# Ledger of designs, part 12: VH-VL binders against Flagellar assembly factor FliW (fliW)

Target 1, 154 residues: Flagellar assembly factor FliW (fliW), of Carboxydothermus hydrogenoformans (q3adg3)
Amino acid sequence: MFILRLFSPAFGEIEADESQIFSFPEGLPGFSHLKKFLLIRHRDNSPFFFLIAIDEPEIYFILIEPSRLLADYHVELSCEQQGLLHLSEETPVLSLNIVRIPPEAKEMIINLKAPVVFNLQEKIARQIILDADYPVRYPIPLSKVKEKADAGTK
Below, E stands for the ipSAE of ESMFold2; O stands for the ipSAE of OpenDDE; V2 stands for 0.75 times the mean of E and O plus 0.25 times the DockQ between their complexes.

## First folded at step 5 (VH-VL; framework fv_bexmarilimab)

Design j5 (from b14 with heavy chain Y106W, light chain S54R)
Fold by ESMFold2-Fast, scan of step 5:
Structure j5 (fold): chain C 154 residues (1-154), chain A 122 residues (1-122), chain B 108 residues (1-108)
Amino acid sequence: as target 1 above (154 residues)
Amino acid sequence: QVTLKESGPTLVKPTQTLTLTCSFSGFSLSTYGVGIGWIRQPPGKALEWLAHIYWDDDKRYNPALKSRLTISKDTSKNQVVLTMTNMDPVDTATYYCARGYDEFTWYGMDVWGQGTLVTVSS
Amino acid sequence: EIVLTQSPGTLSLSPGERATLSCTASQSVSSSYLHWYQQKPGKAPKLLIYAASRLQSGVPSRFSGSGSGTDYTLTISSLQPEDFATYYCQQYDSSPYTFGQGTKLEIK
């Protein structure tokens, strides 16, 4: 048990345990120098997650759980991609997609082509470019996102 | 080691079409999230963004110039081409290409070509 | 389109002094997509700061950036002779991607 404390300009004081820290062997596009990120859920049962760079906490990404918004969206990894993530059939895995919410926008843009796949056992993650023909910039109304979030698992 | 270089005519007559090529090395435009943009700067004036093309062939144009601009890429040759129609003396500027990134990266244009001065006159 | 207004247009200072350059957006811009560039006469722009506050690799620590929403600032804590140049802010948040008109830093 290890408690990490960091200050994020966007989120204030954050307290997290070691299990929320993920290694990104190749970082993320534009941030290859950032190899360790903290993953936190926005709030209980929220579809949103924040991925915060441990070494530079000003840098963070907003991620969403796509299955809660898009029933027909499925992440299928090739054998090579499974190998890069050290995945076996019994490995617990989490797949999230990076979103962009411009200021004052009515729509959120979600990257369905390249999910971020997390190996929850080994604590490694990668952004994977899927072979399936999904869009890189899929618009979704913020009103629909809020509606789905409110109707969630409760 | 990452380099970009602009090439094309340095003198263009009014009403003619300008074609500029950006040749780059040290990276591939098949790399996820990467793009190439074109920016121009008239003598003594500010920078003006013209167009971007991304690794997935997504294209963005400045709406003020969209009807005049075409951007394309040849990933195998490491080249991006910008075409601008109906040139006018006010289009006289130094034209730059620069490596950029898509909207999911939070990164600026980190490597720029040296620029090429294009003069529009008869 | 988002208009970026830089102030002052020209800033005259001496080496060793602190420079503060402002960039104001006509509408809110995510700080993640506000970048600063340095341009010397006859040269291409150089990325100095990305995402409002992140120093580009190889840029001296005397450069820093801050801000959010519509108001952004570039600070140079102790001017060196090589810092006298024109500085541009840029937003990458919304197409068309726009630049400010520039602030020229000149020797007093």
Scores: ipSAE 0.204, ipTM 0.758, lowest interface PAE 4.3, mean pLDDT 88

Design j6 (from b14 with light chain S53K S54R)
Fold by ESMFold2-Fast, scan of step 5:
Structure j6 (fold): chain C 154 residues (1-154), chain A 122 residues (1-122), chain B 108 residues (1-108)
Amino acid sequence: as target 1 above (154 residues)
Amino acid sequence: QVTLKESGPTLVKPTQTLTLTCSFSGFSLSTYGVGIGWIRQPPGKALEWLAHIYWDDDKRYNPALKSRLTISKDTSKNQVVLTMTNMDPVDTATYYCARGYDEFTYYGMDVWGQGTLVTVSS
Amino acid sequence: EIVLTQSPGTLSLSPGERATLSCTASQSVSSSYLHWYQQKPGKAPKLLIYAAKRLQSGVPSRFSGSGSGTDYTLTISSLQPEDFATYYCQQYDSSPYTFGQGTKLEIK
């Protein structure tokens, strides 16, 4: 076990296991220079995750597990995309989507076109643009998101 | 090299419609996350955002001016067109187009056209 | 609509001095959507800092940004002659996307 300690302006002091650190070979759009991120779950069984840049902890993303809210949403990767992520048939994988919550909004906007796919075994992740015709800006009522998050903590 | 350039009339009479074209090179508006915005600046005053159009044809307008504004794109011609109706002398400003990015890229408007001064006078 | 108020309106300093420019939002803005632009007379604005702290490619390291919530700051650690310009903050967090009124940095 190796414990990482960092200070985030948004979250304060964070202590996390090294196993929660993911390499992003190409970073994320607008942040190509940031190659290492800490992934933390909001709470057990919550659909929400936070992705925090190790080198610049003031930079973070809010991610959601879309299958918890959208039963018909499926992430299918090409052979090339699977290769870039070092995926094999038995590799544990986590697929999350970046969300945006505008000020005073009643809806959360989720990017269903470009999930962030995590190889949980090799600790690498990439944002993948899907071939499927999913929307970039899919609105979800915050009340529905809260209901699913609350159900996860029961 | 990425470049943007505004074109259109430099003189407009009150009540007329202004049509401005932003021509760009070095990138495609079919690229994920990319968009083009229009911003204006009256002489000696602050910048005012007018409208944005994105790669997926999503359009956003300043609500104060929305009834007067239309933005469209022609991806094959590398052009974005802004139309503004019922021009008034207070609309006299330098009009800029700029490359922007959608809310999922967390990036500012990184390349701007040189601007075109539009004077509204009878 | 989110209103951005910049202070001071005009800042008179000499080369070599430190400049601190403030931008205050009328309501909380995500730092990911707070950007700074530099504009010289007769020229288009140039992106200087994005997401409150990220230096645009080619921008000298003497420029830095900080802040969160409603309070944001642009700092120039040691002014060079080419830095005397007008600086605008901008928020991208909520439509309409708005700019501050600008801070003019002038030679003393």
Scores: ipSAE 0.060, ipTM 0.705, lowest interface PAE 5.6, mean pLDDT 88

Design j7 (from b14 with heavy chain I36V H52L, light chain S54R)
Fold by ESMFold2-Fast, scan of step 5:
Structure j7 (fold): chain C 154 residues (1-154), chain A 122 residues (1-122), chain B 108 residues (1-108)
Amino acid sequence: as target 1 above (154 residues)
Amino acid sequence: QVTLKESGPTLVKPTQTLTLTCSFSGFSLSTYGVGVGWIRQPPGKALEWLALIYWDDDKRYNPALKSRLTISKDTSKNQVVLTMTNMDPVDTATYYCARGYDEFTYYGMDVWGQGTLVTVSS
Amino acid sequence: EIVLTQSPGTLSLSPGERATLSCTASQSVSSSYLHWYQQKPGKAPKLLIYAASRLQSGVPSRFSGSGSGTDYTLTISSLQPEDFATYYCQQYDSSPYTFGQGTKLEIK
């Protein structure tokens, strides 16, 4: 596969497979003009991912796989939302949530209300606002996050 | 294109309250991780951080000035407002508003307004 | 309060030379929250380097940053006329979020 090279201010020189590029038909809130993002997993089996805008690499998001941290968190999409993501019964799907780590933080804040859902077959993704009453700001201690991350890596 | 611009009075008398407005375009303060803050610089002196408001309405203040500062936003107007009470001649400075991101591997003020000089004099 | 001390206060160099600017913190600062800004007279500061070593988009590659803990450095590998300005470091690791006093880079 073709190797994409880009410079990210946050991550330096990045070399990635084009298969890691996802189309965002509506972009993300505040960045509707950015339609293509590179998805990179932090480490093998890490719960952390980075989503980097291809056209403006200074724009990036930190995402986490919530099932690795929160056993009771479930993403249920309406029929309309499944249609927007071109999902069928057997489509492989990845659901991640954007996180924020404030300065001086002892906690990471995860947005459980609005996961980013990736169609791994069609390479299309969208941030979906769930009907479920999940919080937009859910704090998780950084010590717990490190514990769960270490469980996935050696 | 992202732009920010400060507006407000250029002359303030001692003991009065200063109100500055930051008007911006090219981004939304509803975007996850985005913040807009205020920094000032007295003539010939260093930069001093004042306050910041985040996309989720969370606020941070310089502890030395917290009792005098209020920051608020009007997302529908793309504006952030800073109010500073009990102005003193030592508060004479150029006041800047700027955009930043509050994330683990990135926090820096990447786009700044032109600044507005506020002189405090009787 | 974390105090950032920049040295030298003034650095006089000629175009084509290499500039090395230092920023020393009174206590350890996470490199993820140390940033460098450039300011020209009468202008707003411009972000050059964030998180100690990450180059901001649109900033020429001759600028680089390094460091950890209490010692941080900004390097300009081959000075251009437009690089003569005042440079500030900032820490955002703990409140209050302080700036250094600045290093003025002036033409010899």
Scores: ipSAE 0.006, ipTM 0.501, lowest interface PAE 12.2, mean pLDDT 84

Design j8 (from b14 with heavy chain T31E, light chain S54R)
Fold by ESMFold2-Fast, scan of step 5:
Structure j8 (fold): chain C 154 residues (1-154), chain A 122 residues (1-122), chain B 108 residues (1-108)
Amino acid sequence: as target 1 above (154 residues)
Amino acid sequence: QVTLKESGPTLVKPTQTLTLTCSFSGFSLSEYGVGIGWIRQPPGKALEWLAHIYWDDDKRYNPALKSRLTISKDTSKNQVVLTMTNMDPVDTATYYCARGYDEFTYYGMDVWGQGTLVTVSS
Amino acid sequence: EIVLTQSPGTLSLSPGERATLSCTASQSVSSSYLHWYQQKPGKAPKLLIYAASRLQSGVPSRFSGSGSGTDYTLTISSLQPEDFATYYCQQYDSSPYTFGQGTKLEIK
């Protein structure tokens, strides 16, 4: 076990297990030069995650675990997409979606068309454009998100 | 190396339609999250955003000019086309195209064309 | 639409001095969608700072950005001759995407 320490302007000093570091072979849109990201859950049992660029910690993304909010959302990958992520039937996988939370907004916008899929065994991740006709900008009330997040504090 | 370049007429008569083409290299508009915007700048004035088109064919227009603007892409040719109807002398400006990204990237317009001056007179 | 007001309109300084440029939004914008551009006469704008505080690759470290909500600032810690240009802030948060009117930084 190695402990990574980095300073994020948004989050201050962060200490994390190197096992939380994921390689992004293609990076992310606008940031193809950034190949390593740290994945942190916002707090215990939260549906929110932060994805922070190791080499440029001022760059971060907010992600949500959509299955906790949207029962009918399913990430189905093609054989080619499974190959790009080195997935087999037994590989542990985490699928998260990037969100936009405008200031003082009543709704959060979720990118359901392009989840970020994490291979938890090999520590590689990619943003995958799904073949299914999911919206790129799916609004969800923040009150619904807070309700689910607050239930985890019991 | 990423480059964008504007092309089209440099002189337009009042009431005519302006058609401008943005040709680019070093990336594809089929790449996830990528878009192309059009911005104009009248001589000695501030920048004004006109329209954007994204990889998924999502189109956004400045509401003040929406009735006059059409943006389209030809991904196979690496081109984005802007048309603006009913040109007026007040539309005289340098027109720029620039690479932008969708709202999930948090990145500005990072590469711009050199601009093309369009004069409307007669 | 979100109106961005830059101040001052013109700032006259000498090389070596510190420049502070302000951008105020008519309503709150996310810092993730507030960007700064530099434009030299006869040239296209160049992205300088994105997401309020992130320095674009190749931009000198003397440039920095800060701010949140409605108030944003661009600072140049020690002006070089090539820094005399017009600077624009831009919000990318809501359509229509808007620019400020610009601050012209000129040699005193």
Scores: ipSAE 0.213, ipTM 0.742, lowest interface PAE 4.0, mean pLDDT 87

## First folded at step 6 (VH-VL; framework fv_sonavibart)

Design u2 (at its last look DockQ between E and O 0.78; V2 from the best seeds 0.00; counts 0 for: pae O 2.2 > 2)
Fold by OpenDDE, look of step 6:
Structure u2 (fold): chain C 154 residues (1-154), chain A 126 residues (1-126), chain B 103 residues (1-103)
Amino acid sequence: as target 1 above (154 residues)
Amino acid sequence: QVQLQQSGPGLVKPSQTLSLTCAISGDSVSSYSAAWNWIRQSPSRGLEWLGRTYYRSKWYNDYAESVKSRITINPDTSKNQFSLQLNSVTPEDTAVYYCARDIYELGDWYGAFDIWGQGTMVTVSS
Amino acid sequence: DIQMTQSPSSLSASVGDRVTITCRTSQRINSYLNWYQQKPGKAPKLLIYAASSLQSGVPSRFSGSGSGTDFTLTISSLQPEDFATYYCQQSYTFGQGTKVEIK
């Protein structure tokens, strides 16, 4: 089993399994040159994840599982979008949303318009702009999020 | 508030180099939340994106294919500005040139130009 | 390269009118669609970003909708200051513009 050892200024030394490594063929917006990312869960049962650029570990994103907070949020991909991720009905998929947590803020901002979709079988992922009319900036009180993170409850 | 102030000559002779500068106030040229662009506008070609420069751990440049061989966009961190150089100009390069900032938030690259310079009319004529 | 097609190229309207401008892209790309307003002698002004998000300071009478390759800018009730040229933009490509003139 391959173990990735990475140092990130934000997280220190990280050890991860190869199963946590995802390819982003197109990179991410603003970081198109970064093609490999490490996905780690914040804590057990936490809705938060970190997406860390392997080639530039100082670059990372905070992701959240929206189903843990928003019951009515559904990610629907077009056939074309599914094709880009090599998705089929049997493909295990993880959909996470990038969040922004400004310093001293009482709210976090979630991009609901463009989730990051992971093909867990082929270990490929990309950020997808949904056709559905979701906001790119959806504020959520941090108090609500912390409760979910601590309780591990959906 | 963020402002962009353009400067440079409005007349350039054919085969010479067009040079413009865009001074930034209220933001940093090396901001992780921005990219700095040059866009031109003419009646014949409409609004045309020329290129951008931005800092993400290191400097990056993207150029439009139409001008890639002739264009250079350089940041100047000491003066908090960025410049445009377009070599070997022809009358087809006559246009109003704008510098502009496009918005980037971590995980959200809108590609939306929210701040513009005042524009500089550049005429290529002998 | 993507192509942006706006319709109509120009229209005449009166104050109070509902105005609708459409933008079609030649292909579906994973990039946001934005709308700008430009007045003579001025730089374009961002109105809408990410297809439907209203830029700060822009009146609520402006709205954007659409997805995929078809997008729409709507002015619910045209005001005197809204007579201008409007552009859609995706990635690094702009539409040809729609001039909104006074009837």
Scores: ipSAE 0.302, ipTM 0.793, lowest interface PAE 2.2, mean pLDDT 91
Fold by ESMFold2, look of step 6:
Structure u2 (fold): chain C 154 residues (1-154), chain A 126 residues (1-126), chain B 103 residues (1-103)
Amino acid sequence: as target 1 above (154 residues)
Amino acid sequence: QVQLQQSGPGLVKPSQTLSLTCAISGDSVSSYSAAWNWIRQSPSRGLEWLGRTYYRSKWYNDYAESVKSRITINPDTSKNQFSLQLNSVTPEDTAVYYCARDIYELGDWYGAFDIWGQGTMVTVSS
Amino acid sequence: DIQMTQSPSSLSASVGDRVTITCRTSQRINSYLNWYQQKPGKAPKLLIYAASSLQSGVPSRFSGSGSGTDFTLTISSLQPEDFATYYCQQSYTFGQGTKVEIK
């Protein structure tokens, strides 16, 4: 396994193994030229992840695992979308959502309409716009995130 | 509030270059939160996106395939504006030309144009 | 290569009517669908972004819905200022427009 070293203005020097690197064949909206990202968890048991552009590491996104907070949130992909991600029934997948946490706010804002879906076997990922009528702006109290993190610890 | 003010000639002869400028107030042409577009509208073609310029670590341009060989869009950070140059125009290039800003929220580009210039009618005729 | 078709191309309606406009795309594209209003001699004005999100300052009588290849703009109670042409847009492609005229 290979150790990747990367400098990011927001994170400083980062060391990670290549298993955390994902190919984004279409990039992300507004950043279609960025094809490779490093996915790191904020820390053990945290619902938060960072997605950092390897070629331009000043560009990053904050992601959250919604299954930890929203029991009724379901990511259902069309057959075409599953094909774009090379998914079969046995493929391990991770679905994360872009989030913004305003400074000093008591809420975070989640894009539930368009999760970032990761093929954990082939290391391919895409942001997928769901057919379900989920909002692109879903506020949730940070206190609720803390409560879920505490429950996961216990 | 962000505003876009267009300028440039309304009459251009065939085979010449159409040149327009869009001045930005209330935002920066180099803003990470935006991209700066040219869109035209004619009765025969409706609304057509032509291209954009934007800054993300470096400057990028994207152009519509229909005009890619003839178009140049340039930012000017000192004047806080961006330009359209369309070479070798024909009467089919007669249209109202708009500059427009892309919307950006939460790291997503919705591909939505939330701020538009006032429009410039450009006629290509001898 | 997206082809976008709005339906109807035009309609006549009275103040207070509920108006629906449909946008159909030739294929699913992984990008957001947006709606605009345009009055003669003016630039388009963004109404709805990301299929159903209301742009700031737009009245709540406007709503958007749909997914995949089929999308709808609804005006719940048409007002005098709503007589205009409406466009859908996805990625860099615009629909041909739907003209809403007074009956």
Scores: ipSAE 0.546, ipTM 0.828, lowest interface PAE 1.8, mean pLDDT 87
ESMFold2 (binder alone), look of step 6: mean pLDDT 90; pTM 0.932

Design u6 (at its last look DockQ between E and O 0.67; V2 from the best seeds 0.59)
Fold by ESMFold2, look of step 6:
Structure u6 (fold): chain C 154 residues (1-154), chain A 126 residues (1-126), chain B 103 residues (1-103)
Amino acid sequence: as target 1 above (154 residues)
Amino acid sequence: QVQLQQSGPGLVKPSQTLSLTCAISGDSVSSYSAAWNWIRQSPSRGLEWLGRTYYRSKWYNDYAESVKSRITINPDTSKNQFSLQLNSVTPEDTAVYYCARDTYEAGDWYGAFDIWGQGTMVTVSS
Amino acid sequence: DIQMTQSPSSLSASVGDRVTITCRTSQRINSYLNWYQQKPGKAPKLLIYAASSLQSGVPSRFSGSGSGTDFTLTISSLQPEDFATYYCQQSYTFGQGTKVEIK
């Protein structure tokens, strides 16, 4: 395994292996120059991940795994979109959604329209705009997130 | 609230340089969540994006191919402004010029121009 | 490059009419489709972002739909202040505009 070390103002010193590094061929919207990101989970049972730009580690995004909070949310990719990610039926895939937590708000805002989809085999990822009519700004009360976390932590 | 205030001359002679400035209030030209654009509008070509400047770890520029050889967009962090210079203008460059912000926030980046300057009519004529 | 075509280029309508405007791209673009309203002498105003999301302060009679290459802006009941030119936009490309005029 390869150990990557980098410093992030938000996270301090980070050690990661090669399996956590993903190439973003088109970057992310507004950050098209950032082509490589480190994906780390917040903690062992957390639905949250951090996506940290390797070349500019002061830039990061908070992602959530929606399956534990949004049972009816389904990521369906067109054939074109699957091709852009080199996906076949057997390819292991991870789909995460960018979230924002406004300073004053008691809610988290999820972009359900455009998940970040990871090809776990080839280590490429893209933000994909879904055909389904999901909102780009979907609020969830932070109390609901805490409620599920409290129920899971025995 | 965020406002964009344009300034610059409205008449430019052919072969000279068009120069406009856009002052920003309520936001920073170096904001990691924004990019600062120039867009022009004429009856013959409609709305036409010209280019943008933005700061991430350094300053970046993107320019439309149609003007790439003639355009420069410069930020000025000390005055919280950004400028447009378009060299070697011709009557085809006659248009209303707008500065505009497009924004990115986590889960909220839609590539839309949500804040516009008031517009500057620029006529290229001798 | 990518072609972006609005239909119709102009239309005449009466107050109270339902108005629909379409925007078609020559291929799918992985970018949000946005809609603007522009009145004479003014800068464009953002109405709809991300195909169907209503910008704050915009009346609910405006709605957007569509995905892929085909998008629609709908005004459910046209009001006097809605006579204007409407533009779709994706990335750095604008449609040619649709002028909505008084019949």
Scores: ipSAE 0.577, ipTM 0.830, lowest interface PAE 1.7, mean pLDDT 87
Fold by OpenDDE, look of step 6:
Structure u6 (fold): chain C 154 residues (1-154), chain A 126 residues (1-126), chain B 103 residues (1-103)
Amino acid sequence: as target 1 above (154 residues)
Amino acid sequence: QVQLQQSGPGLVKPSQTLSLTCAISGDSVSSYSAAWNWIRQSPSRGLEWLGRTYYRSKWYNDYAESVKSRITINPDTSKNQFSLQLNSVTPEDTAVYYCARDTYEAGDWYGAFDIWGQGTMVTVSS
Amino acid sequence: DIQMTQSPSSLSASVGDRVTITCRTSQRINSYLNWYQQKPGKAPKLLIYAASSLQSGVPSRFSGSGSGTDFTLTISSLQPEDFATYYCQQSYTFGQGTKVEIK
């Protein structure tokens, strides 16, 4: 069984298996050279994830499942976008959105326009700009987020 | 308020090196939320991105393929500035050169240049 | 290489007119489209980022729309200060520009 061990300044020593490793063929915006990332759920049933760059573990992103917060948010990919991710109707897919938490802010900001889409079968992922008219900056009160995070701890 | 101030010569001879500097105020050259770019403009080539430098735990550079073999962009943290060096210039390199900032926020890179220098006309002539 | 084509290359309009400029890309890419205004002797000024988001300090008469390979900049009511050249940009590529002149 393949076990990945890495040290992240933010998380300390991390152990993961290959099922948690995803390839980003194009990297992420601003980090196009980083092609491998570790995806870790914050806690059981938590809507939050961490995406950690394997080659540079000091770099990480906070992701969230928007469906747990926004009932009317739907990710629709074009045929071309589906092709880039090797998606079919039978492909298990995870869609997450990058979260930004400004310093001393009372709200977090979610990019709804460009989710990160994961092919769970082939372990490839991409950030995709949607055709739908979603905001690139969607503010959510931290109080609402905390409730969801705490619910996952119970 | 963030400002960019350009400096450097406006006349360069063919085969020589074009050198420009962009001084930053109100922001840091090593800001995690910024990248620092050089862009030029001419009637023949329009607006053309040349390259950038940025800090993300370490320094990175991206260069346009058209000038990659001749271009160097260097940050100077001590002076809070960054420079452009373009070697072996020809009359085709005659243009107005701009330094510019694009912003990046944790996976949300708009690739938008929100702050510009005043521009420097550089003429390549014998 | 990605080509960006603006239409029209130039247009004449009067104060108060609705002006529409189109930007078409040769292929779809995962990068945001931005719009700039440039006046003679000045650097470009960011108007719209991420296709439809208004830059801080830009008048609300400016708006952006579109997705995929087709994008549009709209000025709802042209003002005297809006006579300029407008550029679209995606990734590291700029359009050829659209000059808005007084009729």
Scores: ipSAE 0.542, ipTM 0.861, lowest interface PAE 1.2, mean pLDDT 92
ESMFold2 (binder alone), look of step 6: mean pLDDT 90; pTM 0.931

